# VHH binders against Probable aspartoacylase, part 2

Target 1, 295 residues: Probable aspartoacylase, of Acaryochloris marina (b0c2k7)
Amino acid sequence: MNTNHIRQVVIVGGTHGNERIGLYLVKKFNQDSSLLFRPNLTTNCLIGNPQACKENQRYIETDLNRCFIKADLDNHLLGRHEEKQAKVLHEQLGPKGNSENFLLDLHSTTANMGLTLILVNDHPFNLHLAAYLTHHNPQVRVYRWTQENQENAFVSSLCQLGFAIEVGPIPQGILLASLFKETETLIHQTLDYLEQVNRGASPPLPKTLTLFQHLEVVDYPKTSNGELAGMIHPQLQGRDYQPLNPGDPIFLTFEDQTLFYEGCSTVWPIFINEAAYYEKGIAMCLTHKQDISLK

## First folded at step 4 (VHH)

Design a13M (from h2 with F110M; framework vhh_8h5u_2)
Fold by ESMFold2-Fast, scan of step 4:
Structure a13M (fold): chain B 295 residues (1-295), chain A 123 residues (1-123)
Amino acid sequence: as target 1 above (295 residues)
Amino acid sequence: EVQVVESGGGLVQPGGSLRLSCAASGFTFSSGSYAMGWYRQAPGNQHERVAIITSGGSTNYPDSVKGRFTISRDNAKNTGYLQMNSLKSEDTAVYYCARGYDILTGYSEMDYWGQGTQVTVSS
């Protein structure tokens, strides 16, 4: 159904330097490019933030995955390390919003996200590919971060085609062989789909795609002086993509008091207790689980 | 240089009002999906979020200031504001403005911070 021809795939790893799976997959593929070979498709890999990767840190001065607003990319006065690096990536992969490349941005998380596709647009090609991947790999989840008249700041927003792959749970700064292999398999399944589309043999797709639509962010409980006052409740920890009902435990205070979810309807929390999000005031992202029709 | 600069702080009596301004230079609020926020730090306390306004104009406040403080932005003047009414002694703090991004629904991540302006609520 989608007739787009993909000539080049770009796989970015190490957009965050302490997310080691993406970094080492890119290094592996750069050492032996034949591993990603498909006859009608060119695949190239690159490291998003080499200095952060060298230092095994998320970033050096600012979060690279917030630097891709078009006005920031065009602003020569933004000269922090990651702002300069974003301009380099924009020269290589841009102009922003193009359909020349299919872009995969590899990430990992301390949250129990499994294998997650993070969609930043509703391009039919991306939705069809997400449906293909979820059908062939039932552990794959689809998280949608789309807003009308809002520009996305992520690396993955540089191209219309593609998405981020977020894998977890994994501590920052380390590798886990099983998750590394699962991520590699997902990359190969993605390339197989693109190869089939390119030769005019688009695979059959399910009629619907289940996805998790972003609703809002929840912060940790705070004291009156702005200090952290509680933790993710033990009954919620690691329950990413599972229903959270009104009245369910959500936080445990340092004084051993349970706080309960006070929303009006069932939601599906994700990025629960992500280590990098403490500095951002994010305890979890709440989503709605929904099925969309495919054409 | 990309920066935001606060002004309008000062000494005010309890129950009084102040309007803080946050002037941006080196970037334009209307040129992208930029949020603007106000944060405060009292002596001995951590930085506390006071107000956020997204590029689309949606606003968020903690319970401590909700109904008393109003955040706004004037894109033509490249300036954000915090209107503070019914000021209490516990509002005494250094107030910081910051630029952020409309990354998440209802929330924004802040990146460029001002140096702060002192607000003192006392007799």
Scores: ipSAE 0.664, ipTM 0.862, lowest interface PAE 1.7, mean pLDDT 91

Design a2A (from h2 with R99A; framework vhh_8h5u_2)
Fold by ESMFold2-Fast, scan of step 4:
Structure a2A (fold): chain B 295 residues (1-295), chain A 123 residues (1-123)
Amino acid sequence: as target 1 above (295 residues)
Amino acid sequence: EVQVVESGGGLVQPGGSLRLSCAASGFTFSSGSYAMGWYRQAPGNQHERVAIITSGGSTNYPDSVKGRFTISRDNAKNTGYLQMNSLKSEDTAVYYCAAGYDILTGYSEFDYWGQGTQVTVSS
């Protein structure tokens, strides 16, 4: 008796048009759907933002991956390119919060994130699958971003089941063959798990899952006029998922002054120096590394 | 100079109402998909989010104020508002207006913060 039967798996690439790995994986799978075939799964692929992909830009008018708040989806007056596209995706994949579909949203980052699963909820199915994937692929990291009584705006929040796959480091607008192949392998491992679930034969799971729980965002140092005043410190650059201790260097000002982390306890920074986050005032996201019990 | 400035705070009795205003200068809310929020800090407590409004007009509230507080924005006046109804003693705090692009988690993501305005709910 399996209560977690998956009706459809949807793989979205090109939610951001300059994140080329997800786009070209979706194009590859759409050209030959037999590559993703599993007898007990229906798997479909789609391109999230076709126009941004055509132009090799993150977005055209606004960030698609911030357009999926329910009230925004219901607002027919929101008519920018990505707001209209979000309504199209909601019609295809919704209603928002359904448990019928499993959604993979493919992304890449300039930050040294390796292979990261981004969980936007704590649904037991997603936690169990993340544990399965990290057990079979120890290079996979799990980043959980959940906030009580706050709605998530990401494409991946359209469905209860699923998560985003974030891969890096890679410059915007290019492909990297090794990371492309690693992402493809992770997708197949995910589909293998879902196939077993649909057959009523879920694989054994580890008792614990190590994950990185979101705490807060840190901005770059800025002048009183809001101008950039510093850079990620050379000793922190590329050290995603490594411990940052109170008193460790965090920024270097343009005047060659070191700024130090002033938090009270050790944290694990991620999305360090992500190019797309400069416009958002995000130098890094701070996390706590924790082990959770699965039963 | 790029800034946001709060006004409308004061002393009010339990069950009363106040409307806070947040005036932006040096940028426009209609430019670049600005989101806006209201945060508060009571003595001895951490900062907490009270209300968010996205560039698209979607709003979000914690359960502690949901149904009592309403956030809104007037892009023509470049001003945001927080309408506070049915005020309780536990709503006593300094209230801060914040604005920034495409907010994700709240407090630390906003680019522009006001100086704060005191709200005191007391008999």
Scores: ipSAE 0.000, ipTM 0.131, lowest interface PAE 18.8, mean pLDDT 86

Design a2K (from h2 with R99K; framework vhh_8h5u_2)
Fold by ESMFold2-Fast, scan of step 4:
Structure a2K (fold): chain B 295 residues (1-295), chain A 123 residues (1-123)
Amino acid sequence: as target 1 above (295 residues)
Amino acid sequence: EVQVVESGGGLVQPGGSLRLSCAASGFTFSSGSYAMGWYRQAPGNQHERVAIITSGGSTNYPDSVKGRFTISRDNAKNTGYLQMNSLKSEDTAVYYCAKGYDILTGYSEFDYWGQGTQVTVSS
């Protein structure tokens, strides 16, 4: 499936209520829709989890961004706050897997992710758009996370076209003006591409796309009783997207012992020391940096 | 109601075996990309992950139980299991079953927890 016309762009902010940049961009755009105007494009903005946003919390009962499995959406017995909200969003943006809408899901992170596009599928349209964005904005990084034969649970999986925008580093619950403005610029660059597509134009693209392909998750050091036993090493903190070589420091234990990366080849860690991932047993995601051909 | 219910706990002698069961209701493991996990908590300790089985059947264990415990799932019975062999006094804990979603390759997030079943290893 290649698309020649996008019926609607939907920008979702506040999927996590304490990720304030996306929330306030959506509020700004809803107050003055002329800011997003393009003659051949319809753009609408939504707040994903209004109650979590009101309370400045990631979620109320469960993580909204894990509620979009088709079987869960169809299950009337799942009735926690976010499970109900996911069903509302599914009615507005679905059916799940449609290609009518282009979906941007706005997130922020305490990790040094800069401006990251999180691709959850290999749709050629998304890869071409990612290449366009990285060409026009060299600060943009592309993280590809796809699981063979597994359904994705994220808001961004409701539509085939689109991705999440993850920006950082930023503490949870606050705004940073520079990162807010950089995110807004990235949104406008995305809309410019989609406007060209809807006009029947072929935007010029690079021949290759550099992306960071997901490999695996690494947990923090734990005791035999499952208690936290160490921290991200000071030499690794904030080095998202930088090479991690075999033998490089990765963790520092509470007893001041350095643990070293034991892998056999160089990897590129991301989501290093993300605050929300402590509850999930994720210290970082390891990736391979690769170039793919665009044809 | 969506829930998981543990059973099979009890008192066992060191070196003994127990099989824990996790019965799911209100959802079906085969109808989505669901993972099942087993966690344990002894008094004064944090929850410790014991075993995970992904929707694709991949399993993961910490070194403390690797080779002694086996996690499995029967989709037709909508039930998960933890086979526990060569039990030690250190395995004494309340064991919890959890339903989750596979978020990354080989990993899951757990969002529905059972009430737990007590396992006591004592002579």
Scores: ipSAE 0.011, ipTM 0.532, lowest interface PAE 9.0, mean pLDDT 88

Design a3A (from h2 with G100A; framework vhh_8h5u_2)
Fold by ESMFold2-Fast, scan of step 4:
Structure a3A (fold): chain B 295 residues (1-295), chain A 123 residues (1-123)
Amino acid sequence: as target 1 above (295 residues)
Amino acid sequence: EVQVVESGGGLVQPGGSLRLSCAASGFTFSSGSYAMGWYRQAPGNQHERVAIITSGGSTNYPDSVKGRFTISRDNAKNTGYLQMNSLKSEDTAVYYCARAYDILTGYSEFDYWGQGTQVTVSS
């Protein structure tokens, strides 16, 4: 009936094995598929990295959520555990960049991200759905990570339609019932929107969407020898999505010296002090808060 | 197999120059959104990132080497480079080349590492 009729919704949990909320939501839905039933939708759930989930580890050999570059997917010489798993998922959900499927990738974070939608493209369908979700669930934040002339490596990039759901704060390897229930509610709100679209309805939308546009990443302070030299400042810890002004405290060194934000304008930091990002040299991602017009 | 292999290390006098090369095999830099980085490890220290170059050609350096080191890549030759000038004794380390998705955008990691090449700055 409409050009954006959704053939299939795929919900992926356990892309990272120690992010337990997504894993156990997928297990719950696979045990009783009637919980996700809508008469005009076909919804399937899968576990992205079963071995990492079994071992309660982020990954076994390499990060699965970096294995979905098209050149890597086509390269049969890449044979580590997650590289092989990415090829299996590509066979099931691809070809990469298709518009046939809607893909939700479930993640959790130690950072105070609340309920975050991570958009990796500017597809109008995704922007309209994000606006619907933020209107019906004011706790939802939208983080847009798009880069000119750069392919996205995430499992969520396999399909044009969909995004990642990132929830926190939660320690790695555990469940929190409140956050589990909030994530489940957000999934059902997403499915309700897709059901309305497939039924030929045009859900009413707000005129604008507030989103946080990715600007850059910031590393922790390091010594001249590349060793960790400081921590997230106590005045910044947990202040994800709050303004960070030039001159505000950003880090505290091990010698008890405060370092200040030296940027030229106000930014909105997110993924502050994420445990998995220490190995990546990421203390936080800086964003610009903006309102975009929807038709 | 997918590999990156470093070469060009050696012994050099303080104030001298070396050019390191990173040859990729089993993949091509031009066929994806690959970043390439150089890391070093001196005895008793953790790995320090000394240079990155993104798929778009943007570069980043820590203050310890900024202005002295230059990272580049030649996609046609499937090779990355690190030009090191005005070398100091503190630059003595094993230097590693690594492939990554673009680290400047966040959500990236360096996944394929070389075996390393030793750089010694001494009289």
Scores: ipSAE 0.412, ipTM 0.754, lowest interface PAE 3.5, mean pLDDT 89

Design a3D (from h2 with G100D; framework vhh_8h5u_2)
Fold by ESMFold2-Fast, scan of step 4:
Structure a3D (fold): chain B 295 residues (1-295), chain A 123 residues (1-123)
Amino acid sequence: as target 1 above (295 residues)
Amino acid sequence: EVQVVESGGGLVQPGGSLRLSCAASGFTFSSGSYAMGWYRQAPGNQHERVAIITSGGSTNYPDSVKGRFTISRDNAKNTGYLQMNSLKSEDTAVYYCARDYDILTGYSEFDYWGQGTQVTVSS
């Protein structure tokens, strides 16, 4: 690790306004900051998109979690609601790519993602922390979204240290007490690790980390006119992080025809049937399951 | 001002060719996470992506146009192109260009649409 001391932990909730768990955790922590207290750690919470949260909508004009490209942040002609909000967050948390702050971005999904860490870089600190969290919380999955020579647009990419926490399944616009409590526990486990680092301790880590590396996106079946032509197959629904083999059912058409996975090797689908991704042409993301060495 | 202007559409016979152009101002197609895409919409239908080119130059096409359409980009002119060959009546639509998120972000998003350019394939 090249990090001796974390200056500040920032927990962002409500980057998407209808993902209520993150919003209400941030509100809870802002009402009583003693709940997150650690003597060697400074932790602050903020709401990413206050207007979208007020309206209980994912966004107002465009997806905030796509607005953090450096060129766009520097472009004052980009003035939609979320583009302006991204510039505000960049002023508070930037400059983009800094290592001063540890950034935790809270999200929820209708997909059966459980407790997922979404890593957008290969920083050793993030990999070690992910290993610590998966060791202490076996329900945690690690999804890595890295692409060579490409900049990431997510809020979590503002800082080198940190990641997004994606929790589900949960319908948009509601709270679920069990998932809320599991998310809160995961936040505290994260802060415990960061507190140990700031005290100069080296927390014990496993030798390997299992992660799911992003490969590609799959769209729903469409008619010749571009209309939705099918649904996630019942045998695939909710099977996030489980193997999908060539020839396995993937979609069911409205005419009751089964479509089969035509790939050449086993993959691990995630974000299966996410409600917000219908508008984006994403039925699922395909991943490869990998074990990496941490020493 | 952020603006996208499509041009080059028109009436063409089946089997003919057209080259569409897309000029952007106030933003670029060459950002590291943004792709440029061409989309079409026939009357009563949803938007369909027909071509994408990533920041790195990788291209992708649906089977309906693969081998017939070619997307390209001139970063110096901040202009995108769609070369359409062997046109069919099914290709009749309003064609739009947009800045799109490439596969890095894990999501497709339509960003800054223009007014479109009409392509009609008819004898």
Scores: ipSAE 0.011, ipTM 0.526, lowest interface PAE 9.0, mean pLDDT 87

Design a3S (from h2 with G100S; framework vhh_8h5u_2)
Fold by ESMFold2-Fast, scan of step 4:
Structure a3S (fold): chain B 295 residues (1-295), chain A 123 residues (1-123)
Amino acid sequence: as target 1 above (295 residues)
Amino acid sequence: EVQVVESGGGLVQPGGSLRLSCAASGFTFSSGSYAMGWYRQAPGNQHERVAIITSGGSTNYPDSVKGRFTISRDNAKNTGYLQMNSLKSEDTAVYYCARSYDILTGYSEFDYWGQGTQVTVSS
């Protein structure tokens, strides 16, 4: 892949059908392609899960954003709705591992994530672009989900260049004009950067990038029979990207008992109380805040 | 068809042992970064995870079964196993095996789990 010239950007909205900001941005851009025009960049938009979008629900049979493992994409026997749709997207955007596309996957969340870039690889181009975006927009946060020698299942993993944009907080199934406009601005800032790259006029590389490295997932408290036993503590609700120290409140039981964080070091929780993650046994993702050096 | 099939359940006395098997067809555990897990459900309860083994071979168990249960996998046979020793009456449940992703959800997300196999521990 030639990182001196980005030939095509693909913007995917509606990978989850009830995440309406990405869907309606894609619809807006498809109705008037001049809005995304840059003379040295080709930008196309598509809807990831049209049926889920039509029904205003996250998915029809299974989570589309878990269907992009290469072995699953190659398996003709996997035929649930989203497994078939993932194969369609793989033909359009891939092949996985050798795509020349820059991919933006648009998502929204009920968690207080603000404007988050979700990186699934350590490609230097992505790290530099993330640093550029955080420098020019201080509300942007960078969440990195990487593990050595392990494959990512997200749509964004189809391409080496690009990332997911996760915006919140917003209830599922609705639009919020302020987040819609902030997301649109972030998309244009990204495209402006790629246009400058293609013109040979890239901004200088920042020396460091602050990011939040994925550490682990925490489930809600459960009873001995597996039932939900508590809620996100009121003192933690909405405190995405803020430090959680050993001994800080983390959960409140239905009997009004506070449970405390029992970890050994300070962590930074994110995706706190995400509605779609109740079915996944995820109350929050814990991260480490770190500064990395850029070369 | 894509499925997992559990076998090896049955009736045992307290203190006894059983070995459960989980055979996959229509996909192979070794072709992706799949974890395989064993889950159980007693009447009226939600599913409880009792063992997980990642694609790299690391294992995890809740305290209720740690030291008594051992999970393993044989990628050549496309089969997972749960060796259950020192069985107690509270281990009575339907046991399910499932495919899980070991990257995204801390192994709490599952798909393509089987119909289950009944384990009854009665005194």
Scores: ipSAE 0.410, ipTM 0.748, lowest interface PAE 3.4, mean pLDDT 89

Design a4F (from h2 with Y101F; framework vhh_8h5u_2)
Fold by ESMFold2-Fast, scan of step 4:
Structure a4F (fold): chain B 295 residues (1-295), chain A 123 residues (1-123)
Amino acid sequence: as target 1 above (295 residues)
Amino acid sequence: EVQVVESGGGLVQPGGSLRLSCAASGFTFSSGSYAMGWYRQAPGNQHERVAIITSGGSTNYPDSVKGRFTISRDNAKNTGYLQMNSLKSEDTAVYYCARGFDILTGYSEFDYWGQGTQVTVSS
């Protein structure tokens, strides 16, 4: 149970080609690697889906960030563009589940997610780092998905150490200078922590971490033929991380009827009205806000 | 209307085989990145997951059926399948198929369930 020594940090941008902040941060850092220099860290940057980035599209054939299940990576019959790219990334960053490398996956969203760390495991190292980052940057939110005996498909799941950084709101295909700068600052804060770890230092941490635990996903209202029948309610739009109570409005139908949240308890919705999730039938993710003990 | 409908259940002797089908309507796997799962429930027991196939084609099985059951789907026909081989009396249950959301969060969540199809393994 020792503090891990990080062999290398890998920063991935452009896992989705129309999420431009991560792409241009990686391009900036590759142009001048001295910008990320720390004496006791080896930091490398790469572009996850170069072809999707070239075309300014989320993906070419399938979502790269769903291709990292171990069985898929081992299946030589899966040969679509992103399935092949996932195998390349697995060769570079794997084997899946290693703990010597730290992986940051940079994403952006049309939803009002602010600065979000997306944790796909409950590794103590990641929880301690998340607590460090939220303490030094109070704008940071932590979203966690942990289910017993379930494998995560994200590129960030290739390594035990690391997480995704999700920033928004931003339209697909563009840059916003404020979010670009805030993301860059968060990357530097992450590297400062990892540098201290590699030097054998013990950075001071808060005793607790506030996080938003994944609960379930909610689809849009649909017709009997499965077609879209409504929209995110105006009172819910952009209220990511704010409480949603039973009986609160969630959708407005095309017939101007309000639909209400039918759940039994207060939840905290996120990824509200994300443009890429219309094709997936996802209007929002519901979470529970909770504090966890770190010691 | 979004729905999934199971078929192919029946009576089979131990060591036999059955193929279950799950016909989806009101959505398509190509328009949404949907997972499909098979679950079963025997009288007096909790329901258990039998197989999952993700939008990318990844499959997952519990040890109780691994090597004997195979999940697949045909996106063009919008139909999923569960091939069950080397059936045992303990496989007797009502089998349900379910639509799941793509791994938005890294996990498949199931929102639409079929009515179930009975599989009975006895001699």
Scores: ipSAE 0.000, ipTM 0.205, lowest interface PAE 16.1, mean pLDDT 86

Design a4W (from h2 with Y101W; framework vhh_8h5u_2)
Fold by ESMFold2-Fast, scan of step 4:
Structure a4W (fold): chain B 295 residues (1-295), chain A 123 residues (1-123)
Amino acid sequence: as target 1 above (295 residues)
Amino acid sequence: EVQVVESGGGLVQPGGSLRLSCAASGFTFSSGSYAMGWYRQAPGNQHERVAIITSGGSTNYPDSVKGRFTISRDNAKNTGYLQMNSLKSEDTAVYYCARGWDILTGYSEFDYWGQGTQVTVSS
């Protein structure tokens, strides 16, 4: 069911400790909560992985943003640093799948993602809000990640309402003032929408939403021994959300050979050359650009 | 202590068959959206993926073993299996079982690994 009143907004920063924009926005808002004040909203901020933030590292033992499978949250035998931290967050924000809280999870990326909303469900409230945000902020892109018979492991999946905000490009471990300010503006635009909803107003929405539907993952070229054999092609680097056609350059090998995209149709790559994804075997995620009807 | 433990390795002749087992403890495969995978490592090589079974039961194999190896799991026994048929000398390796998730469509991530079991294919 559509939600008519948001009980609480929770903004999480520092889920990954070397993604500094979200961390310092949360610190800023915690020092002066009046900055996020709206008469009909209760907004709270928290740091997802304080130890990783202190160390300026993505994680300490395992990726926190993979620890939110319900069975893992209920499993008292899982005791790595991030598994314990996920249980703390679950106590504060859960139970998993609740509709009481609206959750924003702040992230940054080395990929040229601009301002991206990552949706992990098809809740109508989230789709309507994404449409509002893209209409009022044309820099915003919407990446939808949904899959059959599979639970989402991200911290943003703790609540039915909300999504992750992914901003880039920015190197790990640093701040960039322009991107920091753009992210802060997007947070305020989100809160403005939620305030209108809680006042009983229905903001005018476009009839359609353009989004980028996740299709598949592409790994880097590998040797027969499983070692890295190539790099993102110079003509593809930084071309997140731009069309990639069959026959376009995709990789450059260390031996200076160009490899070409061999798919059968145009796709839209994102998370191109993300530094944290080298360990995961992800060179990019391929998407389809879609217009969906909202009414 | 969450862990997966391999068993069933040993010496087998070329063309023979062997079934490896992966016993899970401290969690259950049926209680979550867990994938299970088998990887192998021969001396001097990196880990090679051998087989994946997703939480929904979909399987995936590289060309090197497709048609010869079958991955399965028995949720009641909390155990995964790798049935290996038509074994070749190049299948000689330490075989590892891992727990993972289907985090992205068509992609599983693994984060709990067993200690491995040796498979030797020789006359």
Scores: ipSAE 0.654, ipTM 0.850, lowest interface PAE 1.6, mean pLDDT 91

Design a5E (from h2 with D102E; framework vhh_8h5u_2)
Fold by ESMFold2-Fast, scan of step 4:
Structure a5E (fold): chain B 295 residues (1-295), chain A 123 residues (1-123)
Amino acid sequence: as target 1 above (295 residues)
Amino acid sequence: EVQVVESGGGLVQPGGSLRLSCAASGFTFSSGSYAMGWYRQAPGNQHERVAIITSGGSTNYPDSVKGRFTISRDNAKNTGYLQMNSLKSEDTAVYYCARGYEILTGYSEFDYWGQGTQVTVSS
């Protein structure tokens, strides 16, 4: 069930070392912890992958944000850099699935995601907080993907309460001051909500929450030998969270041919043209835009 | 120490059958929500997915092998299998097994790969 008091808020930056906004927000807050002070909250910040941050790389040996399966955390034979680091984080923030801590995992993306909350569970507390944040900051979007009978491997799955914050568009390895400041504001709005909860107040909430439910992954067009055959169409580039209708342009081939979306109904693409996803065979994720009732 | 190892490759005539095995060590398939996958790579080509089996036993195949190949898993033996029937010359490739798990609906990621086993389909 819901917790009646948040014991600790943990803000993780630099889970991916080349996603610099989260790293430098954590450094800023660690240098002056008074900036995050709330009298009824305990807030701590940490760097998820210090070595990757030092080298300004996504990871050293493997993706840290895939290392948090419980069986992997318990397996002492898994000893790559990020697998060892995941065990350190699990010791500090676990046990996995606890409701004592509220966890924010800060990320950035080359896709035009704006300010996105990535929910990996349907905990009512997270849904209510997402509704609060979208009401007070209309540019915030909520992306949900929850799978029955499947364990999530992300850092944000260590705690039942919390989510990832994904901000963009920004090239990997750099800072952008406007997006940095927008992310900082979103963190403060989150802490304001948690402070009110810990004081025993119930902030007024909207009756509904608009969210984008994951449907499927779309890969880039490929040749018969598995080579990249095209690019995100110019008319789709940067249109994250905007409707994609049957017959709309989706890809442009290297031979200058337009490929069209062949689905049967309107969908909302996100993570369009994310640089880290080329190696994963992900050109975009398709979603349904849904309104859910909050009682 | 944590690894998967392929075996069972070889030379076979068109229309023949082979069964590949994938033995895991340093982890147990049944102790986590692990998927297992088979991939192949022919000279000059990128690797392609051949079969996936999830922790729950759901399977997925591309159209090129659907109906001819069957993926299975024996958790007690910590071993996965690929049964290949009605083999064609275009199935000639190095076959790799991998440990993975579902990340998104319809999408699995793989993180521990074997060294591969050669399958040659020729008269």
Scores: ipSAE 0.651, ipTM 0.856, lowest interface PAE 1.8, mean pLDDT 91

